# Ledger of designs, part 20: VHH binders against Citrate synthase (ctsA)

Target 1, 373 residues: Citrate synthase (ctsA), of Heyndrickxia coagulans (Weizmannia coagulans) (p27660)
Amino acid sequence: MVNTNQFIPGLEGVIASETKISFLDTVNSEIVIKGYDLLALSKTKGYLDIVHLLLEGTIPNEAEKQHLEETLKQEYDVPDEIIQVLSLLPKTAHPMDALRTGVSVLASFDTELLNREHSTNLKRAYQLLGKIPNIVANSYHILHSEEPVQPLQDLSYSANFLYMITGKKPTELEEKIFDRSLVLYSEHELPNSTFTARVIASTLSDLYGALTGAVASLKGHLHGGANEAVMEMLQDAQTVEGFKHLLHDKLSKKEKIMGFGHRVYMKKMDPRAAMMKEALKELSAVNGDDLLLQMCEAGEQIMREEKGLFPNLDYYAAPVYWKLGIPIPLYTPIFFSSRTVGLCAHVMEQHENNRIFRPRVLYTGARNLRVED
Short names: E, the ipSAE of ESMFold2; O, the ipSAE of OpenDDE; V2, 0.75 times the mean of E and O plus 0.25 times the DockQ between their complexes.

## First folded at step 4 (VHH)

Design x31 (from e21 with T98K Y100S S110Y; framework vhh_etentamig_d1; at its last look DockQ between E and O 0.04; V2 from the best seeds 0.00; counts 0 for: pae E 17.5 > 2, off the site)
Fold by ESMFold2-Fast, scan of step 4:
Structure x31 (fold): chain B 373 residues (1-373), chain A 124 residues (1-124)
Amino acid sequence: as target 1 above (373 residues)
Amino acid sequence: EVQLLESGGGLVQPGGSLRLSCAASGFTFSSYAMSWVRQAPGKGPEWVSGISGSGGSTYYADSVKGRFTISRDNSKNTLYLQMNSLRAEDTAVYYCAKESRVWSPGKTYYFDYRGQGTLVTVSS
């Protein structure tokens, strides 16, 4: 007879940490970021505003934002040795594994790795924010035997990220839409990757190690890849009728359909998804290509009518990224790049009020077996 | 075998109107989206307007929105562009173009075929 009342599978609903960073308010249907409603922030603030809020504690004024932009521009370049390491990977390597390798190798270039003071970790956070977009974009180019695209100093942070991926300077509209997607993906309380980063940080390990673990977590089928899966479904279907058929086939087989449902927004479309849907409409109008919009609207109707499920952010972010010229394998790496600021904030908060995570197990295996002679 | 034949261009004064036509052959017209693309002297091609295979959805570049109307007659395999309130900057060779679906990031539609073009000159 074992006592199972202490075992909570997956730690679902368990309060594992204290935080001032973010909160999923299921009662008021709000995502709270440092006291602000994420939706309100996303309408008027850009990604660098979120970076300053999460790392410095406040929404920046114009001078603070300009200083932050200049600080990040100084961090865009990655050591040549990292490019060489990425070049040694087999061409079939997973983009998330390439990203994890690049982030891991960055630790070896930090001469103050044992210093966990707030100011030193803050410098590391800016280093990671500056270098991760380069690693994401150029690891992809290297794996495809393409030349790395060097960052340009005259582009904004988000425009430069998109430029390094596509090789083309984005339009003002493309930049605005991409930047907003980074705001919407920036922070989300305690998903598996953030928890993993905090667990690693709780040993007083370094920020690079914590983020390396977070990349490994986000690669997992049950955590990351939902936006990639949405775009793969759209690409497989190719037509409105094809997508309707694909969805009905999956529903008849009782398969989970990615891009639907949210823990906070359970009875309505995620408002972040609504923003990306509007972005998809704007991008569709630019060149008269509305196929993805028509497909997504058909799928939204089917899921609402047959399952009472509504689009989440991934459902509309996926076709937006496709329209922006971004290859599908980069969608989860871009998600990670956006979340880097939240992950850094959590690691720093963990170091400042640390307690090592040391759980126990409910043992269900054999006991008292004899040793063979 | 795909052929697109444009007609209806000509000289028109600012504020005037023209209606362009495109006769299509060699493919199942109703199964493909169609577009109008223009190329002004010394400039690259500019997408102007698009219409779905059924005719149920129409799209316009901001420069022509409210002034141009795209339509199609699938029983006659013909695409139309009604151009009103013409401006000097609308001066271009106008091409009708058949949808080419190459699924690559940033591009769901490419132009498989474009016609010979029809010249529209808006005099100052």
Scores: ipSAE 0.219, ipTM 0.630, lowest interface PAE 3.1, mean pLDDT 89
Fold by OpenDDE, look of step 5:
Structure x31 (fold): chain B 373 residues (1-373), chain A 124 residues (1-124)
Amino acid sequence: as target 1 above (373 residues)
Amino acid sequence: EVQLLESGGGLVQPGGSLRLSCAASGFTFSSYAMSWVRQAPGKGPEWVSGISGSGGSTYYADSVKGRFTISRDNSKNTLYLQMNSLRAEDTAVYYCAKESRVWSPGKTYYFDYRGQGTLVTVSS
């Protein structure tokens, strides 16, 4: 039993929430979501299957999946005011900040904002799942003085999302790979952003507020920035030898190298990373350019040999997203978009079984100070 | 299979000129914006110039503005870079790069394919 009187920095290892949603089983190296291993699911199931599982509690049949997709398609459009607000942002703004603002503004359009009933939150979750991809994609376009891209109803959920980003209809392979990435990013127990969402939700604040806080959390480079950082390193290096040199230099300086290490998969490569690595190989084969793959493999080897570290999901997701034509600043926003379903599930659960988070502190400040008369 | 093959590099004296070419194949050339990027020894990559798919819009890094001219012949699937008034600091490997999506001013440049490069050395 954790001594409640003991200060635990970062709440490391502290059980902060009771949940039926997800569990990181470090002993068996599993990411459990609603009783299933996420990795196993990712082999045969798509993002909408995960959405249904997390929000409805079951893996959907074909009819249910179709209905879900239709429901989401109806929610793709965002109020014009969102576009207007985004257009007012400085062009130097990061898409994560735009996303934070966009999600926040959506709250003002909810006529039942204070209703936390399950059915209402569920509807709200689907609205957010429909709109957030639009906000992510068009944030980038607007910030670059481009016209917003309208969603296409004839595409799948994932295909439309990728389309809205790139402006071109994806191939079947691209769609498949992108969808898989969404599955892999969908849920991960209680990371900082999810915890933040629950903390906010515990005040019985609305789902939009919780997600807004989660965006702010995920923006931090210690949380959501790894995929972006990886791609920046790869871009800086440009060659296999350059990448080797870059990594050795960083290691010599005791700098943290992003894209390596995982809490669940500590002794082996993250299976999610392996899946993205295969995706990278597939994409490389299509255009005949395997430079990024070679670079990543070289880096993988170095980190294994030098530090005993293995790639995480972000390490191989980064070059995959690059090959899909996704701009680097959208890597983290896409991550958030994927995680939206998990965040909603957690917030809903918190609202349904709520206890306000109110921790105490180990006070190390001054005492007994008095104002001099 | 996408292929980009650069040519035209070599040794030139300061103030000299070179014309680089890039032969493209394996994709609809006119549908994609193209760029030149360069990498000098010990330095990171530097974007040099870009051109829209139609060739109607061209852009340059400040470092080469007024000296370099990018162009393309879509009928030949070829990208060009005319380099005039070359300087020692222009010494680099020059790469032809294919943009992943529509190229627009102010956008982050990201390429889904690039060639092997051609070496340009400016030295007295």
Scores: ipSAE 0.000, ipTM 0.245, lowest interface PAE 14.2, mean pLDDT 91
Fold by ESMFold2, look of step 5:
Parts: C-alpha cells; structure tokens; sequence
Structure x31 (fold): chain B 373 residues (1-373), chain A 124 residues (1-124)
C-alpha cells in the first residue's frame, strides 16, 4: 500500500527549509535578500557589501568594508598543492570539473574541519571567497597551458578576479560592470545547488563538502550553463539575420530557448537583465562594435512577439561577459564564485538549526523475487 | 539534444589499420569543429585530432601525425578517423568530440565528448 498524496516528484512546491537569507516573492515581483530588494541593492551596492550583508547580517559601514577587503586580500593566494593537483587534470576537462576538484582539496588544509561553530564557518567562508576566484581563473589557464595570473595588491576584489581571468587590468567601467554581475548572481533562494549544499550540511558534513556538491549540482545541464548556452547560440548565429533564423528554427521545432523567462518577473523583462543590457550598450559603445547588442535586441523582440517571453539575467549577462573578454567555459564557474557567499550563508544557517534530510520513496519495482540456491 | 555515436573499433595487429566513424545529431554539424579524443587504460583523455567545420583545416597530435587522417562528410553528419600503422600505444577508447568555444584568440578549443566511445585494441 502506497500513499500517493505524499509523493511530490521533484519536490515541486515543497517548503524544505526555514531561512532568513532570501525569498523569491512572486506576488510582488521581488527577489528579497536579507530583507532588501535585490534590485535596490544592485543599484547602489557592490559585491563586498553583499558579502557583509549575507555573512555578517548588515550592510557594512566604511570601516567594516575596508576590514572585509583586507581580510579577503589575505586569502587570495591558493596553496601550491592546489595548482599541482589542477595541473594533473586532462586538458579536456571542463573548468567546472577543475573548480569542483579545487574546492574539494581546500578541505585538506583546514585543521578545524570538524568544528561547525559560527565563527569557524565564517572564517572558512572568507577563505573560500578569497580563493575560489583564483581557482576559477587559474584552472582555466592551466587547462590551456598558460601561465597562472597572480592577484595584484592595488586591485579591488572584482577587478582582481577579472584581471586573473584576462591577464589585463580592467578599466573602471569593466570593473563596475563585472562587480555588478557578481551582485546579481549572489543569491537566489533555494535552487538545486543551494538545496544540495543544505542537504549535505544537514548530515553535519563540512562547508567544503557542501560547496563541492553545489559545484556538481550547478554543472548539471538542467541547472547551470544557461549563460554559456546563450553565448553559444550567438556565436553559432554570427549575424543578426543568423540569430533570427536560429530562433525561428528552434521555435518551429519546439526546442527550449535558453535566456528567457523568470519565476519572479514573468510579465516583464527581468530587471537584472535590463541592467546587463545597459552594460552591454556601454561596452559596445566603448569598443565600437554593437553586433551582439543588435542580435540580442532582435532575439528579445522575436521571443516577446512569438511567445510572450522576456529575457532573464543570463540572456544579457552572456554577451556582457564576452565583451569583458571572459572565455565562455568560465561563465558558470564565475556564477558559482558569485554564489559562494549565498551558499556559505545557507550552510551556516543549516548547521545552526539543523534537521537531516531523510525522504522516502514510492517503490514501483518488483517484489518477492527469489534467489536460486 | 546533442548525440555522438562512435563505431569502427576492434582488435587489430600492430601495423594494421582501422577506420572510425561518428554519427552526429542534435546540432548543425557543419558549423562546428570536431575532434577525436582517446583514453588509454589507466590514463586521462588525450586529444588526437581535430578538423574545422568546413573540413578545410586538419590538426593532429604529434603522436599520430602521418599515421592518422581525420575527415568529415557534412552531408551525412559523419566524422571519420582513418588510423594506419597502428601501434600498441594507440590502444584506447576513442571518443568523438564537438567543439566548445574558448576565450583564447587561437584555435584552441575545449571539446565535449558524450558517447560511450569505441574501443581500439592493438595487440599481437
């Protein structure tokens, strides 16, 4: 006898956790981060402000922000052993696989791994925030037989991250745009990767293990990589008319088109996408090439007119990252790097008010088979 | 959905030949560079050969240059690898791989392989 009223495939609609961190308010079309509207935060605050808000509970004052930046600067470098491990990976490895390996190895350097107290987890969160950008950028270089790029003391957190990726100091505009993208990706309630992190944390496993699982989840085709997929479509199309043809062809075949639709902003363009569209306009003007902007605007029009769908953040973030000189395989790793602060906050919250996740199954297989003597 | 199906592997004597095929579907085949990647027992994947979307440019690892020939038939969505003068060190599972774009301005690409591959065993 089975109780089908309790079977909720995919856990759709199940309220799995209490949280003070974030909430997707579909009624009021708002992404709430620690009580604030994410859009309001993104207009005036930088990534380190979000880090302090999520980990320390408040938007920082000047002294607190300076202390946070200094703390993170001390954590930028990775142990040489991590570089050595990454260099053993086949050159065909995806940067998300390299990231997963690098995050897992970090646990081996933590001498307090069994300690889940708030202060110890907070220290780990800062270590992860400092080191993950280095792992992301330099795993790419290692996989491409390029020399690692070391952080510079006179660059901000976001400027250093972009510098390590491209090998070139960003302009003020490039830094501002990249930092904003990190704010916009920083936290989003309970996507599969955040849920995975909480499930692992619920066993009282460590923060590194939870993040390792989150990387694995985010690499999944049905979860991460929409920003990569958008840019791949743009590259395939190469021209405005090519992109129009590509979209019409996909629509005629009823194929999924990445970059459109959002749970919260279902009746309009995702305001985060609008911010990235403005960034794309600025970058296009500076480098004198607006082809990607023209392509994206044509696609926006087609999807609105044919399906009533609107761009989400990934649709416009993808060409912005391209204009910043970021290789497509790093789009998802950068997303993860931004999400690190939200993931750490969730794992810490889970550890501090924990109940293990132990669901059951609806068994539909054979019963009472006999083993022959 | 991208699908790559490798075939043509088998047991062959040193000095022999084999021709591998890869049937591709789920993407515009002629728009993408393709490659062959192999994985020997106990070792990581090794890039073997690559070919441009049009077929006009071909590339080879030093270990196979002069012995292997990559080709494609865009009308049949099929990638080929002709392997001649096979050696014991060529023993591996061979995978067909589709281009993934990279930031580098050169022609270096990440290649995604998704099939089960086809086993080539070179032994006396």
Amino acid sequence: as target 1 above (373 residues)
Amino acid sequence: EVQLLESGGGLVQPGGSLRLSCAASGFTFSSYAMSWVRQAPGKGPEWVSGISGSGGSTYYADSVKGRFTISRDNSKNTLYLQMNSLRAEDTAVYYCAKESRVWSPGKTYYFDYRGQGTLVTVSS
Scores: ipSAE 0.000, ipTM 0.148, lowest interface PAE 17.5, mean pLDDT 87
ESMFold2 (binder alone), look of step 5: mean pLDDT 80; pTM 0.817

Design x32 (from e21 with T98K E99D Y100H S110G F111M Y113V; framework vhh_etentamig_d1)
Fold by ESMFold2-Fast, scan of step 4:
Structure x32 (fold): chain B 373 residues (1-373), chain A 124 residues (1-124)
Amino acid sequence: as target 1 above (373 residues)
Amino acid sequence: EVQLLESGGGLVQPGGSLRLSCAASGFTFSSYAMSWVRQAPGKGPEWVSGISGSGGSTYYADSVKGRFTISRDNSKNTLYLQMNSLRAEDTAVYYCAKDHRVWSPGKTYGMDVRGQGTLVTVSS
């Protein structure tokens, strides 16, 4: 007999959706993106290759990639009204709340908001991909009483994003490293933010609403902020010895240390983390400052020896973003910006094969109370 | 001119307590992490404790953890080290130390300056 009243907390292990977008293959220790190994993609392909793969279904040829670049350049401009709304936020506002506000307001500028046809949603995905980097970078500048940095038409998508954040044109090495980080963060099966986007999309709500919900989800400490937490630990520690003592203190208190462990790479360092570690080495060589690298290597050794835990992508992406001149509060917004393509792909897939999510509850509260008025 | 002036050292019996102070001037105190470093007779410098610019995070060498407490008062530009349950091996000159530079995106730097020192002698 089937027990249909079984409660599974957090939906742990429940297959909640069907997808052709991505798969965490724990058996073969592989992250699959549209049939490709993410590691293989990350070695030779850039972020726009992943954008085309996730939204158009194939890795682009040169003509398709040029067309995609031109399409996104037309979408860099953000309505002035959105900048005005962001300017009204208190200076203490969280960058993720500023991002959520900007994404939410974008919906009001869409004249076909209720149209869920594939071609219309695809156009929206490109609009969001073009505008979110501007919202991320310039909401930060506005919150610091600085003028917005306008995008430049002569820079690549990733170089332009980094330029808007730092106010400086990135070097080729900085651009390559930043672009690769966007590839590595682009998609990851069904984390809470992607599930939230699919839940919202299942009501036939719009793409902006789904992404607004995903921003709210990613702000939560159990989902997002791991890369920010890693860099905050490094910044607080200041030295190799300080970081060793910070880690030993947390371990003695049985506290979780952010930046370690992965659902797929449970017995070794995440290969994506290894790529960011190499990026950190290259950036350290350029300016002759390897302090962050030494701190991270010391922490990696302690966690391996005392806990059998290995760095995940966040552990080495954090000091890379710091070396690239990116303020810590923008790390989770950048993560979201990267993940926007995966989120759009999931929302579009949900709309095409829709069924509204309508779970039930195990009721544990009071019953049969009397109303006396 | 950056100046760090330590005080509060002295002779104390094992098991006793001392509170060290460091008066800082010539820089924006709250923007820099601060440390206490000690040097025992005939030995090299040993890092003892560190505190972030805001005071929100504190760190300790295993040899002093649970016995020493680092703190700061940014309104008074003063760093403190409360030392409890002192041992003979804690005998050293204690130095207040400032980080080389404010940590900012794109930059990281080690300790820049230390003060004149204050002698702590734990006698049997």
Scores: ipSAE 0.018, ipTM 0.478, lowest interface PAE 6.3, mean pLDDT 87

Design x33 (from e21 with S31R S54K S110E; framework vhh_etentamig_d1)
Fold by ESMFold2-Fast, scan of step 4:
Structure x33 (fold): chain B 373 residues (1-373), chain A 124 residues (1-124)
Amino acid sequence: as target 1 above (373 residues)
Amino acid sequence: EVQLLESGGGLVQPGGSLRLSCAASGFTFSRYAMSWVRQAPGKGPEWVSGISGKGGSTYYADSVKGRFTISRDNSKNTLYLQMNSLRAEDTAVYYCATEYRVWSPGKTYEFDYRGQGTLVTVSS
């Protein structure tokens, strides 16, 4: 039964699921990941630690981490047929659409698609974690008429991902910074893409279908693309003064400025953004180019003074990805690649304690119209 | 090759008006903020005015605010500076300027482009 007083637009603030995976604690200003503070994890743990925590339930010891690394290395290669499908896409294809195509086609290579057992889904999660970075990097190269860059077994997971994108083996600093960005993007309670994955999973559909829907959701401007939009603003502005002018112009027109504001960190800079700002300082020092840092600090000051708004993760992750040699169109695909572990954890949790989502509507249209005359 | 060519300078009396033009070529003009910078004899360069790439935002030095108006015509790749109520202290060589950057992932190549300038002399 639907009544007018029960309609909540966008489900804003509605508790739609139970989860043990993550929690946005607005009271204590904390992002909780399987009981741990994400910031504490990000200071001492790498992406594979987060993968083990989200999929296996615990922070890994050394032997468990080595086993996980070897497991993922076996999954780096994608079927040749997927590379062929990506090669058939028009060169104007959006990178998120190429990623969605690749993830969707992966389902056709799984002979056990109807099996929802935990062990089978866990195997699929590792397959997706291994193959999505290859699909992201090499679909981009194919669409730009460049040769695919094959994964190397002598690189760490994060170094290999960056290598496949840039064609250059990353330095230790570049690897550390990129890996940390993957930790910071790995999980975030119930954004639209995670909710979409859970909705699809609630029908007992497969993990590939759930992630395909999540890619489609994240492509939407209101959900994904904020880091791309930040870097596009910086590139359009070109200079510190140009960026100040751009921000003042947007503010005078009451336009939303991407890269600012967070549901948990409403009165201070997102500490994850602070970590990426430090990364930007380190990368700027190494190559002697601090333009992006100066531009971002000027923008940070303007937004703090004019709007009382503070940088979120996207604001500083964007120039970091630029400094790492990553093309702007890959920022949202990289975000999705990082979030793949969280999405897999949510789909598996949904399958294990399932209830199909079946909302109702408040009908506001015409009634009792007659057929005929 | 990025080129900026100023014109419209000359001798004017105090209280007079003058309109400067800058013809830009070799880059996508509408994507870059443009500035007018002046240098008086024996002094360093002084930023006078700036305009955003699309022309939506304009900014002025306090010394010229209310007297000068910056504008651009992106269809003609031309920047303008309308100078009214001219004073002796406005005497300078006026330069059209842009800080042009070639942006590639992992690299930023910076180029400061400034034309040859156009002389404005305000005297009786």
Scores: ipSAE 0.031, ipTM 0.467, lowest interface PAE 6.1, mean pLDDT 88

